Miniprotein binders against q96jn8r1131to1294. Designs and how they scored, part 139

Target 1, 164 residues: q96jn8r1131to1294
Amino acid sequence: TLEFLENHGKNILLSNGNRTATRVASYNQGIVVINQPLVPQLLVQVRIDFLNRQWTSSLVLGVITCAPERLNFPASACALKRAAWLLRGRGVFHNGLKICEKFGPNLDTCPEGTILGLRLDSSGGLHLHVNGVDQGVAVPDVPQPCHALVDLYGQCEQVTIVNP
Key: E = the ipSAE of ESMFold2; O = the ipSAE of OpenDDE; V2 = 0.75 times the mean of E and O plus 0.25 times the DockQ between their complexes.

## First folded at step 13 (miniprotein)

Design tj12 (at its last look DockQ between E and O 0.71; V2 from the best seeds 0.79)
Fold by OpenDDE base, look of step 13:
Structure tj12 (fold): chain B 164 residues (1-164), chain A 98 residues (1-98)
Amino acid sequence: as target 1 above (164 residues)
Amino acid sequence: DELEEKIREIILRALELVRKGELEEALELIVEAIRLAVENKDKELLVTAIWLIAYIARKLGDPELLEKVLELAEEAYELTEDPDIKYYIARLEKALEE
């Protein structure tokens, strides 16, 4: 069963059998990690449940290649400087470095109800799915094992893990 | 840092070329990025550059290139001790056995 780990950002409250993450304070400190590592052809999906229009940016989605149980989470995923591959807005980032300017839809403008997915292909390419549509390879050859990471940042205040 | 920004830009362009299938040109750029990263002692950018060159080398499949990139990756690992580089070393070694 896919769940968020108990090791998470300090502003996160887990519920629904740890399948729902809610940021209950401020605009940051909202990082969560999914318990099971990504394996080829496994589609991991989260649904955006609630957005707070008070803020401008939204959630960050990606993977980490370090042990999530030992990770000391910074205030935002953007502060991760190692073992991190992230999608923010339309950009792709590696260890905080922007390596792609435009990829897929703008995550900052995804409405409530949007289902975002991550999947490794047989070649180790990390795919982004949006509402069931494969947006292509965001990052080729991601190190394995890796875990899906969601940063409930800015507007994004709640997400839920959903099954395909 | 101006040099850091230059290296970042090269990596970005190299990845764009990779997406277009222009692997040889991407290779030239990423080699330059690695050179600059080493000169500037930028370990973080070096890790990213090694990721991309390892991918390019495996896609091209040239054994001589794979050997050269493996050497670069090993040197980078000595400098950074980044586990992700260790992963790519293993990938390169496997590619050489195929």
Scores: ipSAE 0.869, ipTM 0.934, lowest interface PAE 0.6, mean pLDDT 96
Fold by ESMFold2, look of step 13:
Structure tj12 (fold): chain B 164 residues (1-164), chain A 98 residues (1-98)
Amino acid sequence: as target 1 above (164 residues)
Amino acid sequence: DELEEKIREIILRALELVRKGELEEALELIVEAIRLAVENKDKELLVTAIWLIAYIARKLGDPELLEKVLELAEEAYELTEDPDIKYYIARLEKALEE
């Protein structure tokens, strides 16, 4: 079954059978990774449970293409300079370089209750789903295996893995 | 770094062209970006550039181009040691076997 991996950001508390991640301090150190790599047919979904408007930016969503179990995560996913394909705000980023100006929703404005999903298609394209609706290919030809990542950054203080 | 900003700008222009389907023009730009990234030792931008040129080469399908890009990817791996480049190499090799 899908769970958040035991290796996570320092400010994360896992609960609900490791299906819920809560950032319990500060605005960062909130990276979590799903415990199974993405494969075709697997849709990984998280629901935004709680937003704290004290902060201005919100969660980052994406994948890493290196093994996550012993990786040292930086304070924020945006600092990843290798093996990272991220959706942030309105943009798509590879290793910190913006590769698409606008894709899907603005993550900084997604309200509580939004369900965000990631999956790979058969050609290695990374798809975003928003509330069950496929937004299309964010990134073609993502290396495999890759692992879904959420950074509970800024406003985003809690997410829960939900069934498709 | 002024050179780093230039390389970044070239990569972004190439990406725009790829999204418009203008692959041959994008190829010209991304080859330039790779040369500059190697010269400047900008490993992070080099990995992105290799991802893009490998994708372009596979879409164009020219065996001579695929061989040249494979050689570039192998050299980029020696410089970066980034496992993602091994993935791109495998995809290029598969395309050559068709």
Scores: ipSAE 0.768, ipTM 0.886, lowest interface PAE 0.8, mean pLDDT 92
ESMFold2 (binder alone), look of step 13: mean pLDDT 84; pTM 0.819

Design tj13 (at its last look DockQ between E and O 0.90; V2 from the best seeds 0.86)
Fold by OpenDDE base, look of step 13:
Structure tj13 (fold): chain B 164 residues (1-164), chain A 98 residues (1-98)
Amino acid sequence: as target 1 above (164 residues)
Amino acid sequence: DELEEKIREIILRAIELVRKGELEEALELIVEAIRLAVENKDKELLVTAIWLIAYIARKLGDPELLEKVLELAEEAYELTEDPDIKYYIARLEKALEE
């Protein structure tokens, strides 16, 4: 069963059998990691449940290649400088370096109800799915094992893991 | 740091070339980035550069190139001890066996 780990950002409250993450304070400190590592052809999906329009940015989605149980989470995923591959807005980032300017839809403008997915292909490419549609390879050859990471940042205040 | 910024720029240009399928030109750039990163001891940028060159080398499939990139990756691992680089070393070794 896919769940969020108990090791998470300090502003996160887990519920629904740890399948729902809610940021209950401020705009940051909202990082969560999914318990099972990504394996080829496994589609991991989260649904955006609630947005707070007070803020401008939204969630960050990606993977980490370090042990999530030992990770000391920074205030935002953007502060991760190692073992991190992230999707923010339309950009793709590796360890804080923007490696792609425009990829897929703008995550900052995804409405409530949007289902975002991550999947490794047989070649190790990391795919983004949006509402069931494969947006293509965001990052080729991502190190394995890796874990899906969601940063409930800015507008994004709640997400839930959903099954395909 | 001016040199760090230069390295960043080269890496970004190389990535763009890869996306365009211009692998040979990307290779030339990323090799330079690696050289500069090693000299300047920019460990973080080195990890990204190794990821990219390993990908390029595997895409091109030239055994001699794979050997050279493997050497670079091993040197980078000695400098950084980054597990991700270790992963790419294994990928390169597997590619050489195919």
Scores: ipSAE 0.874, ipTM 0.937, lowest interface PAE 0.6, mean pLDDT 96
Fold by ESMFold2, look of step 13:
Structure tj13 (fold): chain B 164 residues (1-164), chain A 98 residues (1-98)
Amino acid sequence: as target 1 above (164 residues)
Amino acid sequence: DELEEKIREIILRAIELVRKGELEEALELIVEAIRLAVENKDKELLVTAIWLIAYIARKLGDPELLEKVLELAEEAYELTEDPDIKYYIARLEKALEE
């Protein structure tokens, strides 16, 4: 079953059978990773459970292409300079380089209850789903294996893995 | 630095061209970006550039292009030691065998 990996940001508390992640301090140190890699038929979905509107920025969503059990995560996903393809705000980033100015919705404005999904297509394209609706290919040809990552940043204080 | 910014701008323009389906124009730009990134030892930008040129080469499917891009990817791996480039190398090798 899909769970958040035990290796995670230091401000994260896992609950609900490791399917719920809560950031319990500060605005960062909130990286979590799904415990198995993406495969073309797998849709990984998380629901935004709780937002704290005192912050301006919100969660980051994406994949890492290296094994997550041995990583020392940085304070925020935006500091990942290797093996990372991330959706942040309105943009898409590879290893910190913005490679697309606008893709999908602005993650900083997604309300509580939003369900965000990631999957690979058959050619290795990374897709974002929002409330079940495919937003298209964010990044073609992502290296595999890759692992879904959520950074409970800023506004985002809790997410839960949900089934499609 | 200023050269890094130039390389970054070339890569971003090439990505835009790929999204528009202008693969040959994107190829010309990304080859230049790779040359500059290797000379300047811009490891992070080089990894992104290799992702893009490997994708372009596989979409175009020209065996001579695939061989040239494979050589570039091998050189980029030596400079960066980034495992993602090994993935791109494997994909290029598979495309040559088809």
Scores: ipSAE 0.833, ipTM 0.918, lowest interface PAE 0.6, mean pLDDT 92
ESMFold2 (binder alone), look of step 13: mean pLDDT 84; pTM 0.813

Design tj14 (at its last look DockQ between E and O 0.93; V2 from the best seeds 0.90)
Fold by OpenDDE base, look of step 13:
Structure tj14 (fold): chain B 164 residues (1-164), chain A 98 residues (1-98)
Amino acid sequence: as target 1 above (164 residues)
Amino acid sequence: DELEEKIREIILRAMELVRKGELEEALELIVEAIRLAVENKDKELLVTAIWLIAYIARRLGDPELLEKVLELAEEAYELTEDPDIKYYIARLEKALEE
């Protein structure tokens, strides 16, 4: 079963069998990682449960290729400088470097209830899904194994893993 | 760092070209990025550049290019010791066997 790992940002509280992550303080320190690695054709999805509109940015979504149980999480996913492929706003980033300026919908403006998904295709391309709609390949040829990462940042205060 | 910013811009442009299917032009840019990254001893940018060139090379499928990029990847691994480059090396080697 899919759940968030116990190794997470210090402001995260896990509940609902570790399928729900809530950021209970500040605007950062909210990184969580899903336990099972992404494998081809597996769709991993999270739902945005609650947004706090006092902030401007929202969640960051992506994958890491390092061992998640050993990861020392920075305050934000944007500070990851290795083994990290991230979707922020409409941008795609590798180890903090922007590799795409305009991809998919703006994650900063996704409303509560939005379901975001990640999926590897048979060629190793990382796909973003939004409310069940494949937005295309965000990153081609992502190293495997990799784990889905969610940074509950800014507005995003709670997400829940949901099944397709 | 002006040179670092230049490398960042080149990689961004190269990726855009890749998305458009303009692989040959992307290849030219990413080769330049790699050269500059090595020159500037920018290991982090080198890792990204190696990822992209490896992907481009596999898409193009030219054996001679694959061999050249494999060599670059191996050299980059020696410099950075980034585990992800090992993945790219394996992908390139598999491509050469096909």
Scores: ipSAE 0.916, ipTM 0.959, lowest interface PAE 0.4, mean pLDDT 96
Fold by ESMFold2, look of step 13:
Structure tj14 (fold): chain B 164 residues (1-164), chain A 98 residues (1-98)
Amino acid sequence: as target 1 above (164 residues)
Amino acid sequence: DELEEKIREIILRAMELVRKGELEEALELIVEAIRLAVENKDKELLVTAIWLIAYIARRLGDPELLEKVLELAEEAYELTEDPDIKYYIARLEKALEE
């Protein structure tokens, strides 16, 4: 069963059998990680449950390529300088470096109810799904094992893991 | 700052070319980005550049290129100590066995 790991950002409260993450303070310290690495047949999906539009930016979605159980997470996923492949706004980033200007939808404008998915293809390409629709390869050849990460940043105050 | 921004722009452009399937042009750019990242001692940008050149080399499939990129990745690992480079090295080695 997919759950968020107990090691998470300090402003996160886990509920619903660790399938729901809520940021209960501030605008950051909201990193959560899925409890199983991605494998080619695994689609990890989260639904955006609650947004507070007074913040300017929203969630970050991606993977880390190091073991997540004992990591000390930074305040925001954007500060990860190693082992991180992230989707922010419309951009794709590796270790803080922009490697793609525009990929998929703008995450800063995704409404409540949007279902965002991550999976690896057989070649190690990281795919984004939006409401069940494959957006294509965001990042080719991601190192494995890798672990799905969501940063409940800014607008995004709650997400829930959902079944495909 | 100026050189670092130039390296970032080159890597971004190389990735655009990869997405378009223009792998030989992307290779030329990423080789230059690696040279500049080494000169500037920018280990973080070097890790990204190695990921991309390793991917390009595997897509092109030329054994001579794969051997050259493997040597480069091994040198980059010694400089950066980034475990993800070991993953790229293993993928390059596998490609050479085929």
Scores: ipSAE 0.875, ipTM 0.936, lowest interface PAE 0.6, mean pLDDT 93
ESMFold2 (binder alone), look of step 13: mean pLDDT 84; pTM 0.816

Design tj15 (at its last look DockQ between E and O 0.92; V2 from the best seeds 0.89)
Fold by OpenDDE base, look of step 13:
Structure tj15 (fold): chain B 164 residues (1-164), chain A 98 residues (1-98)
Amino acid sequence: as target 1 above (164 residues)
Amino acid sequence: DELEEKIREIILRAMELIRKGELEEALELIVEAIRLAVENKDKELLVTAIWLIAYIARKLGDPELLEKVLELAEEAYELTEDPDIKYYIARLEKALEE
């Protein structure tokens, strides 16, 4: 069963069998990691449940290749400088470095109810799915094993893991 | 840091070329990025560059290139000790066996 790990950002409250993450304070410290590593053809999805329009940015989505249970989470995912591939806005980042300026839809403008998915293909490419639509390869040749990461940042205050 | 910014720009351009399937030109850029990263002692940028060159080499499939990139990756691992580079080394070695 897919669920968020107990090791998470300090402003996160887990519920619903650890399938729902809620940021209950401030705009950051909201990183969560899904327990099972991504394997080829497994689609992992989260739904944006609630947005707080007080803030400008929104959630960050990606993967990490380090052991998630031992990770000391920074205040935001963008501070990760190793073992991290992230999607923020329309950008793709590796270890904090922008490697793509325009990919897929703008994550900062996804409305409540949007379902975001991550999937590895047989070649190790990381795909982004938006409401069930494959947006293509965001990151080629991602190291395995890797775990899906969600940063409930800015506007994004709650997400829930959903099944395909 | 002007040199760091140059490396960052090269990586962005290389990724764009990779997405377009223009691997040979991307290769040239990444080789330059690696050279500059080593020169400037930018370990973080080196890791990214090694990731990309390993991908390009495997996609091109040229054995001689694979061997050269494997050498670069091994040297980079010695410098950075980044576990992801170790993964790419294994991928390159597997590619050489095919």
Scores: ipSAE 0.901, ipTM 0.952, lowest interface PAE 0.5, mean pLDDT 96
Fold by ESMFold2, look of step 13:
Structure tj15 (fold): chain B 164 residues (1-164), chain A 98 residues (1-98)
Amino acid sequence: as target 1 above (164 residues)
Amino acid sequence: DELEEKIREIILRAMELIRKGELEEALELIVEAIRLAVENKDKELLVTAIWLIAYIARKLGDPELLEKVLELAEEAYELTEDPDIKYYIARLEKALEE
């Protein structure tokens, strides 16, 4: 089954059979990774459970192409300078470089209850789903294997893996 | 750094062209970005540029372009040691055999 990996950010508490991640301190140190790589038939979905609107920025969503089991995570996913394709706000980033100004909705304004999904298409394109609706290809040609990552940053204090 | 910002702007524009399907125009921009990134020793920007030019070359499918991009990717791997570039080298090699 899909679970969050035991190797995660320092401020994360896993619960609900490792399908729920809660950031229990501060605003960062909240990186979690799904325990299976993405394959074209797999849709990984998380629901935003709790937001704290005192912060202005919210979760980051994306993939890493390095093995996550023993990786030393930085305080925030946006500090990843290698092996990372990330969606933040409305932007798309590769290894910390903004490569697209606007793709899909603004993640910083997604309300509680929003279901966000990631999948690869057959050509290695990374798709974002929002409440079941495919937003299209965020980035082409992501290396495989890759692993879905969520950073419970700022506003985002809890997410849960949900079945499609 | 003025040159780093120029390279970033070139890459952002090239990605906009890729999204529109204007691959030949994007290719010209990415070639320039690679040249500048190598001269300025911007290893992180070079990795991004190699990802994009490898993608463009495989989409266009021209064997001469694929060979040249493979040589660029091999040189970039020597400079960066980034495993993602090694993935793209393998994809370029496969495209040449097909």
Scores: ipSAE 0.854, ipTM 0.928, lowest interface PAE 0.7, mean pLDDT 93
ESMFold2 (binder alone), look of step 13: mean pLDDT 82; pTM 0.792

Design tj16 (at its last look DockQ between E and O 0.91; V2 from the best seeds 0.90)
Fold by ESMFold2, look of step 13:
Structure tj16 (fold): chain B 164 residues (1-164), chain A 98 residues (1-98)
Amino acid sequence: as target 1 above (164 residues)
Amino acid sequence: DELEEKIREIIFRAMELVRKGELEEALELIVEAIRLAVENKDKELLVTAIWLIAYIARKLGDPELLEKVLELAEEAYELTEDPDIKYYIARLEKALEE
């Protein structure tokens, strides 16, 4: 089954059979990674469980293309300068470079209960799903293998892996 | 760094063109971005630019272009040591075998 890896940001507590991640301190140090790589037709979904509206920015969602089991994570996914394709706010970023704006919804405004999904298509395109609706290709030709990542940043204090 | 910001803008514009299907115009921009990134030693931007030019080349499908981009990707790997470039090299090599 899909779980979050034990290697995660230091402010994360895993629970619910490692299917729920909670940021228990501060606003950062909240990176988690799914325990198996994305393959075509695998849909990885997380539900936003708890938000703290004190912050204006929220979770980051995306993939890393390096092996996650022993990776030293930075405090925030935005600091990843290698092997990272991220959706943040309304933007799409590669290694910290914005390569697209206005893709999909603004992640900073997604409410509790929103289900966010990541999937590779057969051509290596990374798709975002929102509440079951495919938003299209965020990034063409992502290197494989890649691993789904969530950064419980700012507003986002808890997410849970859910089945499609 | 004004040159770094210029390179970022060129890559962003090239990606906009790719999303519109304007692959030939995107190719012209990304070639310039690569030249500037190498000159300025912007290894992080070079990795992104190589991803994009490799994608464009495979979509255009011209064997001569694929061979030139493969050479660029190999040189970029020597400069950056980024494993993702090895993935792009493998995809370019596969495209040449079609």
Scores: ipSAE 0.866, ipTM 0.933, lowest interface PAE 0.6, mean pLDDT 93
Fold by OpenDDE base, look of step 13:
Structure tj16 (fold): chain B 164 residues (1-164), chain A 98 residues (1-98)
Amino acid sequence: as target 1 above (164 residues)
Amino acid sequence: DELEEKIREIIFRAMELVRKGELEEALELIVEAIRLAVENKDKELLVTAIWLIAYIARKLGDPELLEKVLELAEEAYELTEDPDIKYYIARLEKALEE
């Protein structure tokens, strides 16, 4: 069963069998990691449940290649400088370095109800899915094992893991 | 740091070329990025550059290139001790066996 790990950002409250993450304070400290590593053909999806328009920016989605249970989470995913591949806005980042721009839809403008997915293909490419639509390879040849990461940042205050 | 910014830009441009399928041109750029990263002791940028060159080398499939990139990756691991580079090394070694 897919669920968020108990090791998470300070402002996160888990519920619904650890399938729902809610940021209950401020605009940051909202990183969560999904327990099972990504394997080829596994589609991991989260739904944006609530947005707070008070803030700018929104959730960051990606993967980490380090052991998630031992990770000391920074205030935001953008501060991760190793073992991190992130999708923010329309950009793709590796350890804080932008490696792609204008990829897929703008994550900062995804409305409530949007379902975002991550999937590894057989060649190790990391795909982004938006509402069931494959947006293509965001990152080729991602190291394995890796775990899906969601940063409930800015406007994004709640997400829930959903099955395909 | 101006030179660090240059390295960042080169890596970005190299990835753009990769997405366009212009692998040979991307290779030239990423080699330069690696050289500069090593010279400036930019370990984090080196990790990213090694990721990209390893991918390019495997896509091109040239055995001589694969061997050279494998050597670069091994050297980079000695410098950074980043576990992800071990993954790239393994991928390169597998490619050489095919």
Scores: ipSAE 0.915, ipTM 0.958, lowest interface PAE 0.5, mean pLDDT 96
ESMFold2 (binder alone), look of step 13: mean pLDDT 84; pTM 0.824

Design tj17 (at its last look DockQ between E and O 0.77; V2 from the best seeds 0.00; counts 0 for: pae E 2.4 > 1.5)
Fold by ESMFold2, look of step 13:
Structure tj17 (fold): chain B 164 residues (1-164), chain A 98 residues (1-98)
Amino acid sequence: as target 1 above (164 residues)
Amino acid sequence: DELEEKIREIILRAMELVRKGELEEALELIVEAIRLAVENKDKELLVQAIWLIAYIARKLGDPELLEKVLELAEEAYELTEDPDIKYYIARLEKALEE
């Protein structure tokens, strides 16, 4: 069953059988990781439950290719400089380096209730889904195993894992 | 810093070309980015450039190119010690067997 890992950002409180993550302080220290690596047939989806619009930026979504169980998470996902492919705003980043200026919707403007999904295709391409709609290939080749990551940054205060 | 920013722009341009399917032009850019990253001793940019050239080589499918890029990836692993490069090496080796 999909859950958030017990190893997470220090401002995160897990609830709902570790399927809900809440950032309970500040605007950062909100990284969570899904407890199973992505495989081509697995769609990992989270619903944005609560936003605080006093912040300008919102959640970051993506994958890491290193083992997450004992990783020391930085304050924000954008500080990951190794083994990371991230979607932020409309940009796509690899190890903190932008590789696409505009892909999919602007994550900073997604409202409460938005369901965001990640999956790999059979070629190792990372796909973003938004409310059930495949946005296409964000990254054409991601090393496996990789692990889905959400950073409850800024506006984003709570997300819940949902089934397709 | 100035050279680092130049390398970043080259890689971004190469990725734009890849998305357009212009693989040969992207290859020329990423080769230059690798040369500059090695000269500048920029391990982070070298890892990113190796990811992209390995992908381009597998898409083009030329055995001579695949062998050359495999050599580059092995050298980059020695310089960076980044485990993701081992994954790229394995993908290149598999492409040569096919």
Scores: ipSAE 0.521, ipTM 0.794, lowest interface PAE 2.4, mean pLDDT 91
Fold by OpenDDE base, look of step 13:
Structure tj17 (fold): chain B 164 residues (1-164), chain A 98 residues (1-98)
Amino acid sequence: as target 1 above (164 residues)
Amino acid sequence: DELEEKIREIILRAMELVRKGELEEALELIVEAIRLAVENKDKELLVQAIWLIAYIARKLGDPELLEKVLELAEEAYELTEDPDIKYYIARLEKALEE
C-alpha cells in the first residue's frame, strides 16, 4: 500500500495510516516521500486537501533518486541540489536548476480537491497527471528507482494519497 | 557568474528543442554546454548536460554518437561521482547492444 515515509519534514504530521500529510507549522519544512518507488504504469496520486491563502506559492511535486529513508530534508524541496526532479509552478527543475519554463498547469494555482499524479512510462519519462488527465512528459529519462516527493509548501497545508 | 548563466540558458534552449523533436540542433547546443561546463568546472551543470545528451543520443540511435556520449558520461562520472550518471551510462551501453 502507498503511504508516506516516517522520514519527513519536521513540520509534517502524518495521519490516516500515513496516507495524509499535514503541515502544522510555518510555511515550509513540509517535505514527504511516498514509500514505494515509481515503476512503469504505476500512477501515484495525491489530493490537495487544504490551502492556506495567507502564503504564496504552493506544493512542489517530483521525484528523488536517492534513498529516501536516509535523506536529510532541507526546509524546502527547492534546496535539493542532487537527485531531485521537481515541478514547481509551471517550471520543471533538476537539482534546483530550471530545465523547463512552462509545463502543464500552474501548481501554485491548483485549488483544493485537485488530484495530482506522477507516472513513469515504459521509456522512463515522468508524466504529470491533473485530475486524471495526462499532461505529458515533464522529464524524459528519469533515473530508476525513484520515489515520489511532495513538498507541502506555502499555501498547501494538507495532502492525501488517493487511489486511481 | 556570467558563464554559468550562459550554460543554463543553453540547457533550457536545448531542452525546448528536444520537446519539439529537433534533436540534431539540441545536440549541438548541449555539446557546447558540456564544453563550457567542463571549462568552468561546473559539476552541477555538467550532470544536467550529461543527462540531456544521453537522452538525445539514445533517441537518435547513432552508434558512433552513442559511443562518444558514453565516453563523455564516463569522464563526467569520474569528475562528479554522481550516481545518476551511472544510470545513464548503463542506458547508453544497453542502447549500443541493440
Scores: ipSAE 0.857, ipTM 0.934, lowest interface PAE 0.6, mean pLDDT 96
ESMFold2 (binder alone), look of step 13: mean pLDDT 83; pTM 0.812

